# Ledger of designs, part 1: VH-VL binders against GTPase-activating protein and VPS9 domain-containing protein 1 (GAPVD1)

Scores and structures below are computed, not measured.

Target 1, 239 residues: GTPase-activating protein and VPS9 domain-containing protein 1 (GAPVD1), of Bos taurus (Bovine) (a5d794r147to385)
Amino acid sequence: SYLLQVLRYLIEFELKESDNPRRLLRRGTCAFSILFKLFSEGLFSAKLFLTATLHEPIMQLLVEDEDHLETDPNKLIERFSPAQQEKLFGEKGSDRFRQKVQEMVDSNEAKLVALVNKFIGYLKQNTYCFPHSLRWIVSQMYKTLSCVDRLEVGEVRAMCTDLLLACFICPAVVNPEQYGIISDAPINEVARFNLMQVGRLLQQLAMTGSEEGDPRTKSSLGKFDKSCVAAFLDVVIGG
Below, numbering starts at 1 at the first letter of every chain, in headers, positions and changes, except where a header shows other numbers; Kabat numbers aren't used for antibody chains.
ipSAE, averaged over its two directions, is called F for ESMFold2-Fast, E for ESMFold2 and O for OpenDDE. V2 adds 0.75 times the mean of E and O to 0.25 times the DockQ between the complexes of E and O.
[cut] stands for letters that were removed.
Atom coordinates printed by the task and the answers are left out, and those that the model quotes come from them; centres of patches stay.

## First folded at step 4 (VH-VL)

Design n11 (from n9 with heavy chain Y51E Y54H; framework fv_tocilizumab)
Fold by ESMFold2-Fast, scan of step 4:
Structure n11 (fold): chain C 239 residues (1-239), chain A 121 residues (1-121), chain B 107 residues (1-107)
Amino acid sequence: as target 1 above (239 residues)
Amino acid sequence: QVQLQESGPGLVRPSQTLSLTCTVSGYSISSGYYWSWVRQPPGRGLEWIGEIYHSGSTTYNPSLKSRVTMLRDTSKNQFSLRLSSVTAADTAVYYCARDLWSGYEDYFDYWGQGSLVTVSS
Amino acid sequence: DIQMTQSPSSLSASVGDRVTITCRASQSISSWLNWYQQKPGKAPKLLIYAASSLQSGVPSRFSGSGSGTDFTFTISSLQPEDIATYYCQQYNSYPYTFGQGTKVEIK
């Protein structure tokens, strides 16, 4: 309970007083972010929520034969050896090479969209057991920052979504073994990459309304169910 | 379980064509993977000969390309190796193998038991 | 062609010893290297793929590391059943090439 009061104090006197509280929160090095991470990692109900929400989709990802879900064409090409590139894409620099690379990018993007939406679905399903103390913190952030004239309602909602996704859920998605979500299940390079892709896209969903980020990436965000994230936030902040 | 089995003559005379067949069970060769031939002369190391993709496309070791032909027979679930104009240097144990390729991975996960082919008059 | 050179060509060690084999590529192959075990009269068996990934069902005493041109294969505690010849193999470019092999014997 003392730590909850300190977190509320930091919202009031660190985040609210900042000229850009969202940047400060997303940077993750402010006192609020550090203490929030420490508190949530030590919270038993938070571990139960993360396990209930993430264990199944992560285990399915680890067990199923999934492709390496790279969506950047240049990084995708660089992932393959020259011999592998010739096998799949043909002669480098040809029109066919470009076409086949784009086909793989499109296939990987479709698979990644389905995977991210699956994680969002599990999140929505388990919203009812979200920890009361974390719900209180998010609610305090919403109430306190909504009183700031320079912050639009959308920006405040985006900050609360940042706290839920970028600061709490996504670290557990990327490093489930460190958060105790899984045990005795090895995470190979492909699985780790795919978990990082899920985490990256969930964080991008939290930055709705922001001008930051690649316009190309923003076009793919339209394929995700953003309404589920908004509904999750509404339940958490006490809608 | 996937199994590969080589078959063909164990003795070939110089200047003739070496012909081997790999019969695959437990997986349809037309459904995926690359299917390869690797040889090993007695007491020596391994040499990759070539591969055939499940679509029928082939890639051969340049040192053997003028003499090598690989074909698939999807109705029998087999793929074959033909090596023309053989000499004593072609005496080796010939293995067929499945080549898993996924971008991150490219390795031979299942091998036949090997078939010794001796080139002698 | 990419040339793969293994060191040593042969070694003798006692049960329980740590065994290290190295493989050097004539040019950079990133992490595109596999390790195979071949027992006398048998086909090769995959142990390590992509330089450091342990194949399913392979004992944890086997490990691999390295990138670029220098690679290492290690048996942390040699067992009698580990007597075999070990081969590295690159898949960076055609043709795929193998090292000359390292024969592991027990003293």
Scores: ipSAE 0.000, ipTM 0.491, lowest interface PAE 11.2, mean pLDDT 85

Design n17 (from r6 with heavy chain E101G; framework fv_rolinsatamab)
Fold by ESMFold2-Fast, scan of step 4:
Structure n17 (fold): chain C 239 residues (1-239), chain A 120 residues (1-120), chain B 107 residues (1-107)
Amino acid sequence: as target 1 above (239 residues)
Amino acid sequence: EVQLVQSGAEVKKPGSSVKVSCKASGYTFTSYYMHWVRQAPGQGLEWIGEINPSGGSTNYNQKFKDRATLTVDKSTSTAYMELSSLRSEDTAVYYCARDLGWYDSYFDYWGQGTLVTVSS
Amino acid sequence: DIQMTQSPSSVSASVGDRVTITCKASQGISSWVAWYQQKPGKSPKLLIYAASSLQSGVPSRFSDSGSGTDFTLTISSLQPEDFATYFCQQYNSYPYTFGGGTKVEIK
């Protein structure tokens, strides 16, 4: 494909030449990111892979998961009226109020971690049918950027993980109806919020190598088995 | 297209109150938080508070907690900010601004601003 | 409250110049910083959020760097429409706070 050659060119002459190539990739506004998105969205084998991987966990979320998985304590509190807050958490400003809020946050974080790990498990199970063209692109990124003296191997691996999760998987998780992963299944407000939370955490997992994550999210990230993400990347790169 | 249209300029006496409106259009009003931010002439931006239009729940900057009241009218997709016990230091342009998402608090769309002048 | 300190308060520049604006938080805010542009007589406009994501429709000459407490907004090649005041904002914790602003003015 001519597009694959252009993507390789952009890795070498846009990303490799940048003082902060990972930041360029994560922003999603550089030429490489724009062209990669267009290429992957138009690729039939990519749509097939995403559907095989995401249909089941998304449908389970839509049918089974009814809890609103907010992990910001202030925003969680705001979801309830003052009367509901009193009933759920007790007197505002008390130690008990703080404790009860934290218990709900912790419960939501645990559910969110389990949910994200479920998505990662489905990704791992379907790695064998990962698109050859996308595998080639990831391999080219790994090979080209590994030759850059200022980039440590962990940062290069993190960028490849960004490309797989933040640039390819996460958009389909957040907007499965736009990607044709689900049909005629309504996505209510709570379900959409939970899908966005999954997407946010998958993106944060892609950033674990740099230690630049949200402090609030870092407590959840510490509960993941980082080897699962590394294993997925290793299979995609080819060992 | 998303638009936030605010009410016109106000001139108020010290000790009085002012109520500014912000009419939203082009999106689902109850799906986004609405914030209020002010800017004194030639000065920086100061966050007043936020409201969730879906439930009416509010959160305030402590500095304004006792004087500011944020409300919404879902039937007209309009947000309101009332500030009481006005002082000369409250002279500022007051903005309404939309929160982009469920858990992020940065402001992707802003109203045109309402100048409130507090003078005798 | 988290204090956001911007420097410089003003900078004089010519079209084509690289302009750098810094923002320092009084405590760690990770990447939870947004940057706004305000032109005279107009409302602020979102440029960058989450200390890395460029808002749709914003030119690629705008970029941001930093994490923790020190953040930088860079305009790689200043254009006539970029003469404005720029503000940083933290959204790590309540109350949300803004920097004092940096006025980019014609040299």
Scores: ipSAE 0.000, ipTM 0.404, lowest interface PAE 16.9, mean pLDDT 82

Design n19 (from r6 with heavy chain Y106W Y109P; framework fv_rolinsatamab)
Fold by ESMFold2-Fast, scan of step 4:
Structure n19 (fold): chain C 239 residues (1-239), chain A 120 residues (1-120), chain B 107 residues (1-107)
Amino acid sequence: as target 1 above (239 residues)
Amino acid sequence: EVQLVQSGAEVKKPGSSVKVSCKASGYTFTSYYMHWVRQAPGQGLEWIGEINPSGGSTNYNQKFKDRATLTVDKSTSTAYMELSSLRSEDTAVYYCARDLEWYDSWFDPWGQGTLVTVSS
Amino acid sequence: DIQMTQSPSSVSASVGDRVTITCKASQGISSWVAWYQQKPGKSPKLLIYAASSLQSGVPSRFSDSGSGTDFTLTISSLQPEDFATYFCQQYNSYPYTFGGGTKVEIK
C-alpha cells in the first residue's frame, strides 16, 4: 500500500530522528500520528477488531449499575453536596471523615483495576483478528527504532505499546459511539466518566517505566495485569 | 417489587400525638435511609427528617426536632413517625420515602401517604 | 434555611407544547437540585437527580439545567400524562427544602 510505505518513511525520518520519539508519538500531533489515526479509522479490519474487542466490555459497563469511579479524594468529595458529605463521611475535619473518604477511594480503585483488567483480557482474546496492516506498521516501528543505539529494548517496546493503546484503542474506548462500536445505546455521565477512567489508565499503562503522568495514577499501575499487555505486543510484533 | 405501605388516615385533637407507620417490602430494609415529608392541602412539600434503619441514627428538620420522633422496627421492616403536641397547621398528608441509593438525598419510592387531620 | 421559589405557580398548556419551570434558591447550591412529578391524589415521583440523571422509566423529553441559584425543568413536547404538579428540591444543606410547586394544567 502506498500509505503503508509513507507511514514507514515517517517512522524512519520523523520518529527515529527525534530527540524524544516517545514523547513525540504520545503527543499525537506529529505527521506519523496524524496519518496513522486517519489510516486506522478508515480501515475496515481495524473497526472489526475494535468492535470485537470493545463491544462486550463497554456494553457490560453501560448496562450494569456501576459506581462513579473517581479516585482523586478532593474530586470525589466535590461530587457530593455538603449534606451528603456529612451523611457519608461524618463531620468535616474528623478522623472518621478522612477514613471514610479513603475507604471509598480504595473501593473505587479496586473496581477500576478490575474493569481495566477486563478490557485487557478482551484485548488478549481478540488478537487473532488484529489488522495485518497495523501489525506490519507496529513491526516496522519495532525494527526501525531497535536500530537506535540510545533506545533500549524496553523503551522501543513501550513506544509500540503507546501506538497500540494511546493512538488506536483508547480513543475508541472513550468515544465508542463515534467509532461505531456502540449504536443506539445511551451513555450517561457516570458511564462516560468510567470509560474515560479506563482510557486514561490504559494510556498510563503504555507509559510504563516513564517519569511522565499523574503520580496518583502511577500508584495504581502495579495492580494491573501488565503481562497481558506484553503478551499482546509480542503477538503483534511476532507476526 | 419495592413497596412502602403506610397506615390509614387519622383524625386527632389539638395537643394529642399521632404515630404513622410505613411498612417496607421488596428490598433490604437496613440498606436505605428512610425520610418523612409532609404536604399541607394544596401546598408544597416539607421535609421532617431522616433515619438510618441500620443504626437508628436520625437527623431532623429543626422546625420538628422537639415534636417529631423517627423510629424503626427491623424485625417487621417498618418505619414510624410520631408527631406530638399537634396543632391545626399540622393537618397534612404525611409521606415516608426511601433514598434512591443508601447515601442519596433524593427520594424514590414514596409511600401512598397518610392524611392526618387536626381539628377540635 | 434555603428557600426554593418556583415560577410559575401554574401554567396552562396544550399537548405538544414546550413547558419550562423555574426554581430559584435563596443562596448558592451548586447543582444540588432534584425534580419530582406529582399527579392528583398520588405520591410524588422522582424525575431527575444529580444534575442530568433521569430516573429509570422517565421519558427523555424531561431535562434540567442550571447552577448556583437558578434552575429549570423543561418538558420539550408535553404529553397527556405530563399534566401534573412539579417540585424542585435542594439537597445542598439540611434541612432539605422544596419549591412551592408548579401545576401544569390542560388548556
Scores: ipSAE 0.367, ipTM 0.770, lowest interface PAE 3.1, mean pLDDT 86

Design n2 (from n1 with heavy chain N57D, light chain L99Y; framework fv_ontamalimab)
Fold by ESMFold2-Fast, scan of step 4:
Order: sequence, then C-alpha cells, then structure tokens
Structure n2 (fold): chain C 239 residues (1-239), chain A 120 residues (1-120), chain B 112 residues (1-112)
Amino acid sequence: as target 1 above (239 residues)
Amino acid sequence: QVQLVQSGAEVKKPGASVKVSCKASGYTFTSYGINWVRQAPGQGLEWMGWISAYNGDTNYAQKVQGRVTMTADTSTSTAYMDLRSLRSDDTAVYYCARDLEWYDSYMDVWGQGTTVTVSS
Amino acid sequence: DIVMTQTPLSLSVTPGQPASISCKSSQSLLHSDGKTYLYWYLQKPGQPPQLLIYEVSNRFSGVPDRFSGSGSGTDFTLKISRVEAEDVGIYYCMQSIQYPYTFGQGTKVEIK
C-alpha cells in the first residue's frame, strides 16, 4: 500500500537521520509513529492478531477478583487507612511493619511477573498469525537502522521491540475496549491499574542497558523470559 | 445466620482474672477479626482491642495494655479475652464484635455481651 | 486518640417527628483512599450495639430508609425522618481510621 512505502520513507528520512531515533519513536509524536498507529489500527489482520493474543489473558484478569498489583512501597502503604495498615503491616515505624510491607510488595511483584509472563506466552503462541504488513515494516526498520554506524545491533533490536510492544501491543493491553479486544465487559479501577502495570513492564522489556524506568521495575526485568521476546523479534525480522 | 455467642456472667474479686469466650458460627472464622468493646454501667462504649483470627495478631487499647491477652482458636472458631489484675473499674458488659479483618474497618455482628462484676 | 463528640446527649421525640444527632471528630476521618471512616451504631435497651450506617452515608443491610447519614471531614449528622418506638435507644458514632477505635459519648433517644 502507499502508506507502507511512506512508512519506509519515514524510517529512512526521519528516524535514520535523527541523532536519537529511539527517543523519537518512543515519544510517539513523530510522523512515523503517528502514521504507524493509523496504519495498524486500520489493519484487519492486526486486530485479529491482537484479539488472538490478548483476549484470553485480559478476560482472565477481568473475571478474577485480582489484587491491586502496586509494587511501589510508599504508594502501596498510602492506599490503606492507618487502621488497615495496622491490620496488614503492624505498628508503623517498626521493623515488622517494614518487613510486612516488603512481603506484600514481593507478593504483588511475583503475581505481576506471572501475569506479564502469561501475556508473553500468548504472544509466543500467536506469532504464526502476526500481520505480514507489520512484519515488513519492522524488517525495514531493522535493515535501514542497522546501516547507521552510531547505532549498535542491540539498540536497533531494542527499537524494533519498542515498535512491536510500546507502539502496537501495549496500547491494546491498556485500552482493550477501544481496540475491540473485549466487548460488554466493564473494566474497574483495579483491573485498569493492573493492565497499566502489564503495559509498563512489557514496554520495559524493550530496554537495552536498563538505563530508564523505576528501580523496582528494573529489578523485575530479570524474572521475565527475555528469550521469548528475542525469538519473537527474530521471527518477525525473518531470522 | 452469622452469630457470635459469648460465655455467661462472671463475678470476681479484685486482683482475680476473667476469661470471656466468643464462639463464632455461620461464617469463615479466619476471614474476620474480633474486636472487644466494654461498657461500664450507665457509661458509653470503650474499645479494648482487636485480634486477627487469621494470624493471631493483636492490638490492645493503652488503658488495658499489660493486663489483657486476646487469643483465637481456629479449630473451635472461638475468640477469648483474658483480663488480669481486675479492679472494681473493670465492672462492665464485655462485647465481642466481628470486623472484616484487614479489608474493612467496621463491626457488623456483635455478641450478646458478658457481664463481669468485680467486687469484694 | 481521636475524640468523638456528640450533641445532644439526650433527645426526647414525639412519635413520627424527626430527630437529628451531630458528631464531631478531633481529626479528619477522610483517608487518601477516598473513604471516610465514620459509622453510626444504635444500642437498644438490653441489647448489643447494631450497625446502622457505614462510611458516613451508607445504610447497613435491613436498616430502614428513614435513617440517613451525612457529613464530611470532621462534622457528621445522623437523621431519622420519622422516629418510631423501635428506634428508642442510645446512638453512637465511631471512627476506625486509626487505632484505638473511638466512640462518641452516645445520644439517648426517648419517645415522649
């Protein structure tokens, strides 16, 4: 389509010419990012892929009475009244309080890791129906940016992963009703928060060198199956 | 069907101890905490403390700290309040009341009360 | 400790007339979770207290709609639109935002 050729052109003349193409891509306001979103949202095979990949894990999340998966200790504490804090964690300021808060954070982190790995598992199982047009775009990005001397292979692979996760999959995870993945199923505040946590962690899987992101989330990245993300990218590129 | 049934009235001498029981039925005992609240004759309600039926954690009111022990037996679905070194000022009706544990913070079901009289 | 102050301490009402009880807390009962930890209990003669209103304005199961709670922060009101004979007793407000849980002094409602 003409839009595919325009996207290819923008990779070469917008992203490649930038002094920081990854930052441009992640900001989501450059011409490439805007047109990629427009193209992918209008693509029937993309909707089929997203539905096949995300419907099951999202519905499981919505149906279960899921815990609020906050991993920031201070935000976790602030969610509870002082009386609830005493019931959950004990006397404020005690070593026991600190330990109990950490146990809840660790429990939530373990649940969140399991949840994110579930999403990754569905992604792996559905790579066979990944849209050919999107595969072509990612492949073009890899080929074009690999010719840039200042960009190392790891950075180029990270950008391609950003395109797949941050620009395509994660928006559908956070707003599945807008993407038609679920219908007639309400999303309460806790479920929305948990979907946002999944989206945040999936986006962080695209990082090379782990320079960005919050410290707690960064520690969790070692618990994910990064090999599945690499294998998925290799299939998309054609390796 | 949810019910808390307390032990019968007690008459004690100053310096003695009293142990009041509160037997739960009609719900999952370990999903709720038990508060103890007392009421002296003609006076208002005074919170004594709280115990988790799940893990045995307790929190006692400052006025009785050091003299009170709250326990819960999950095998019999029964909570206990043991008050030591009794004074005439401890004469009151003692109530147990169910709390939603670490989820919510109100007492929705109360026992019938146990009258404890401390006199010489 | 949070001090709960009720006014009036005693109220004599003709059947069918309204009654209003005020409760003031020494500190705000609004938590960052958006909830206000204020509750109303009724103790009928010879009975344990029973829950009427939870979180300021929510009627507990089985509580008649003639009972309503309102207020925010530190100032709360319980209203009975038409007092009936079965409403006789002592009314208590309670806070559970922090330990120890504390009660107001109680308001005795009697029928004339």
Scores: ipSAE 0.000, ipTM 0.448, lowest interface PAE 14.7, mean pLDDT 83

Design n3 (from o3 with heavy chain N57D, light chain L99Y; framework fv_ontamalimab)
Fold by ESMFold2-Fast, scan of step 4:
Structure n3 (fold): chain C 239 residues (1-239), chain A 121 residues (1-121), chain B 112 residues (1-112)
Amino acid sequence: as target 1 above (239 residues)
Amino acid sequence: QVQLVQSGAEVKKPGASVKVSCKASGYTFTSYGINWVRQAPGQGLEWMGWISAYNGDTNYAQKVQGRVTMTADTSTSTAYMDLRSLRSDDTAVYYCAREGSSWYDYGMDVWGQGTTVTVSS
Amino acid sequence: DIVMTQTPLSLSVTPGQPASISCKSSQSLLHSDGKTYLYWYLQKPGQPPQLLIYEVSNRFSGVPDRFSGSGSGTDFTLKISRVEAEDVGIYYCMQSIQYPYTFGQGTKVEIK
């Protein structure tokens, strides 16, 4: 289609010519990023894929998950009044206060890891119905940018993962009602926050790169099923 | 309350092996990785490697690769560092230090008290 | 390996006066995720290191606001606005952007 051809040209003449194409892509304000979002939002097979992939895990989250999954200790503390902090964590500034806050953060992190891995699992299950036109765009990005001497293979794979997670899947995770994935089900403040946490972590999985030996990928994301994300990318790019 | 407690001092002969333990308490052990860092007498800090308590993934510094094995026992919340074929330049205080996920962004925030390992004939 | 270079190696400060320590990395510590993986640690005599600053400029819990970190890319600075007796020890910068994690050689801070 016309839009697919324009997207291919923007990979060639906007992203390839940039000094830092991944930063340009992640910022989301370049012509390629804007047009990709508009194209994917108007694509019926994309909506079918997102619904098949996200409807069930989002509905389970809305029904089953009651906890506000904050993993930043300072933001977690600030959510509670001083009286609530005293009840939950004890005397401010004490070792016990720090320990109790850490326990809640650790509990929330464990739940969030399980939740994100659940979303990744549904993504793997529905790879078979991934849109052919989006597969083509990702494949074109991989082929075109792999020819650039200054870009490492890991960086190119990371950019392709950015397209799949940060530019396509994560917006639908955060705003499923806007994307028509769920209807007539209210999303309360806690559920919205948890969906934003899932989207943030999926975006971080895209942003940290795919190269072996990256400690940020190993130590920070070692709890996630990274092999599943890599396998999904390999199927999508046709390799 | 959150603490890492290490095993006691060791004196070994060249060619021997040493196994240092690091017992975690006060936090969810499997939510963190454990780093091992050593410090030779009067010298700076040297990173030896890291282990995930979640899945057992490890990464070792090239200088000790092939001589070191790091393990984690989730049932006892204890990490271990086994260093073999000891030489005199392995004489150091060995520290364990926990490291959280990127969500914490804290680096190594809790450290053990250190285990002195002396290699002498 | 990324080499971390600290200056000065030693520093004698009158109580209440400011102190500044520089840390330079041989490569950029800015990760593709947008974060800079630079940390500052203090090792007091006879004690293990303790975390002061994470991700360039964030104070760890319990660290006094007289400590501040700044910098970007390959150039980083730790500042103590008014040095107190409790601040005596050896200060280390560290990077965790790539394996192996590496430390600066250390800066000894003493009271005059």
Scores: ipSAE 0.042, ipTM 0.520, lowest interface PAE 5.8, mean pLDDT 84

Design n5 (from o6 with heavy chain E101R, light chain L99W; framework fv_ontamalimab)
Fold by ESMFold2-Fast, scan of step 4:
Structure n5 (fold): chain C 239 residues (1-239), chain A 122 residues (1-122), chain B 112 residues (1-112)
Amino acid sequence: as target 1 above (239 residues)
Amino acid sequence: QVQLVQSGAEVKKPGASVKVSCKASGYTFTSYGINWVRQAPGQGLEWMGWISAYNGNTNYAQKVQGRVTMTADTSTSTAYMDLRSLRSDDTAVYYCARDTRYFDWLYGMDVWGQGTTVTVSS
Amino acid sequence: DIVMTQTPLSLSVTPGQPASISCKSSQSLLHSDGKTYLYWYLQKPGQPPQLLIYEVSNRFSGVPDRFSGSGSGTDFTLKISRVEAEDVGIYYCMQSIQWPYTFGQGTKVEIK
């Protein structure tokens, strides 16, 4: 269609000609990013894919999980008033206080790992019905940018992953009601926070192995199936 | 109580290997990483490497890359550091330390073992 | 590797007087997540290091309020408002923003 040809044109003449195409894509304000968002939001098969993939795990999150899945101990503590902190953790600055905070963080981390793995499982199950138009766009990006001598294959794959996750899947994870994935179900602050945690971790998993020396990706991400995200990209680009 | 208990002092000849153990208790062993840090007599602290107790992933300091192997046994909640081809400049106190940098954790190394003195001589 | 430079390397302090230790990193310790990966440790004679301050300015559990950390980017300071005999030892700054983790040379604090 006309829009697909314009998107291909923008890959060729906006992204390819840029000194740093990945930065331009991730900024989200270039013509390609704006048009891609408009196209994907108007695509019925994209809505079907997102609904098939995200409806069930999001509804389970809304029903089963009422706690903030905060894994930063200081932010966890700051969520409670001083009176609540004393009731939950004991005297501020005591060894017991830190121990009780650690127990809550460990519990939240275990729940978050299980939750993210659930989303990955649904993504894997629904890869077969990924929209043909979006698959074509990702394939055109891979093909066009792979011809650029200065861009390594890892960087091109990272851009394709950014397009799939940062620009398409993760926005729908964080704002499912705006994307029509769920209806008649309220999303309170706690649920929104937990959906944002899921989106953040999915993006981090997609970038694992390309970030040099970053300790963020060490122990915790080993609990997730990174190969599943790589396999998803390979199916989409036809590898 | 959360604690890390290390194996006893070792005296080795140049070219030998040493294996230091670090037994964890009082916390979920697989939820944290273990760092190894050494200190030569009268010198500062030097980071040797890190291991995940969950999946065994490691990252080693360049200076010891190829001579060190770090492992973790989840059934005994024990981490190990095996250093090969010992030189006199490997003489140091070796510490294990729990790494609380997990997801958004920023505590760094918050619980340390008592240290294991390794002497390489003659 | 990120190089951590401490000044001074030695301090001799009269009990009850303040002490200040500076730490400078060769690269910014501010991560894209908005957090700064700078820590302060104290090693007392014959003991392993103990954590005093994490993320620039946060006191670890059990650390007296006379200890305070400040700074941003590449320049950091540890202050002790009133040095006590128990505070004697070697102070180290550390970064963990990237592998390998690196320590400053250490600052020896002694009582006069």
Scores: ipSAE 0.006, ipTM 0.508, lowest interface PAE 10.4, mean pLDDT 83

Design s10 (from s1 with heavy chain S105T, light chain N92Y; framework fv_rolinsatamab)
Fold by ESMFold2-Fast, scan of step 4:
Structure s10 (fold): chain C 239 residues (1-239), chain A 120 residues (1-120), chain B 107 residues (1-107)
Amino acid sequence: as target 1 above (239 residues)
Amino acid sequence: EVQLVQSGAEVKKPGSSVKVSCKASGYTFTSYYMHWVRQAPGQGLEWIGEINPSGGSTNYNQKFKDRATLTVDKSTSTAYMELSSLRSEDTAVYYCARDLEWYDTYFDYWGQGTLVTVSS
Amino acid sequence: DIQMTQSPSSVSASVGDRVTITCKASQSISSWVAWYQQKPGKSPKLLIYKASSLESGVPSRFSDSGSGTDFTLTISSLQPEDFATYFCQQYYSYPYTFGGGTKVEIK
């Protein structure tokens, strides 16, 4: 409870007073961000929530023989030797080459969308066991920042979503072994890359129209179940 | 279990042809390229060519393009390598080998090898 | 054609030793090298391919390094079953080419 009052104080006197509280939060070096990380990492109910939410989808990802889910065409091509590129895509520089690369990108994007929506589904299923103290912190952030005339309601909701996803859930998705969510399963290069992709896209789901993003990433965001993220936030803020 | 089973050893005279078979089992035959690689006694491995069983398209090492013919029989899941105009230098163990993924260019499963001896 | 040159041609080692095998390409092939193990009278077996990916069932004592033209296969703590001939293969371009092989022999 003492730490909760300090976090509330930092929302009022650090984040609210900032010209850009969302950037300050995302940088992760302000007093609020540091204390929030220490508090959440030491909180038993937080570990319980993360394990209940993430253990199953992460273990499914690790035990399934899954593709490397790269969606950047140039980076995708760079994963293959020139001889492999010729087999997969045809002659470099041809229309068929570009078409075949795009087909693989589209296939990987569809798989990645399904995977991210799966993680969102587990978040929705486990909202009932979300930590009361973290719910209180998010609620305080929403109430305090909603009183700031220069901040649109969408920006305040985006900050609350950033706190839940970028500052709490996504670090555990990317490094589940460090957060004690998994203990006896090795994470290979492909699995780690796919977990990073999930984390990246979950963080981007926190964006509203207030920030410019990668046009390719923006187009793919429409394929995610954003209603589940909104419902999760509403449960956290409203009770 | 993926298995590639090759035909038995052959002894051939110079100028003749040899046809080696490779029967695949344990996977979808048309989903992976089949390669042929040879190894002369005491020498390294030499790639002969590849065939896509789905379409029958082939790609050959230029050294063998005029003498090697790669074919498949989808109904029996069998690949064939025919090498014509045999010389003593063609004495080698001939292997069939499968890609790890259909687009790969390294080989996860190999046949047991077929010794072809070319001598009088 | 890309020539792959292996050294040494043979090495004598004892169980528990660290063995290093080198492979040099005649031109830059990025990191597009695979490594194979061949025991006497047997077919080659894939050990390692792109991104230091170990083939299923291959022990972690096998590792590789290198880029461009110089590549290395390392066997840490050699075991009795590791006595074999090892080959590198480039898959950068057609035709695929192999190194001459390195025979790892009992000391």
Scores: ipSAE 0.283, ipTM 0.732, lowest interface PAE 4.0, mean pLDDT 85

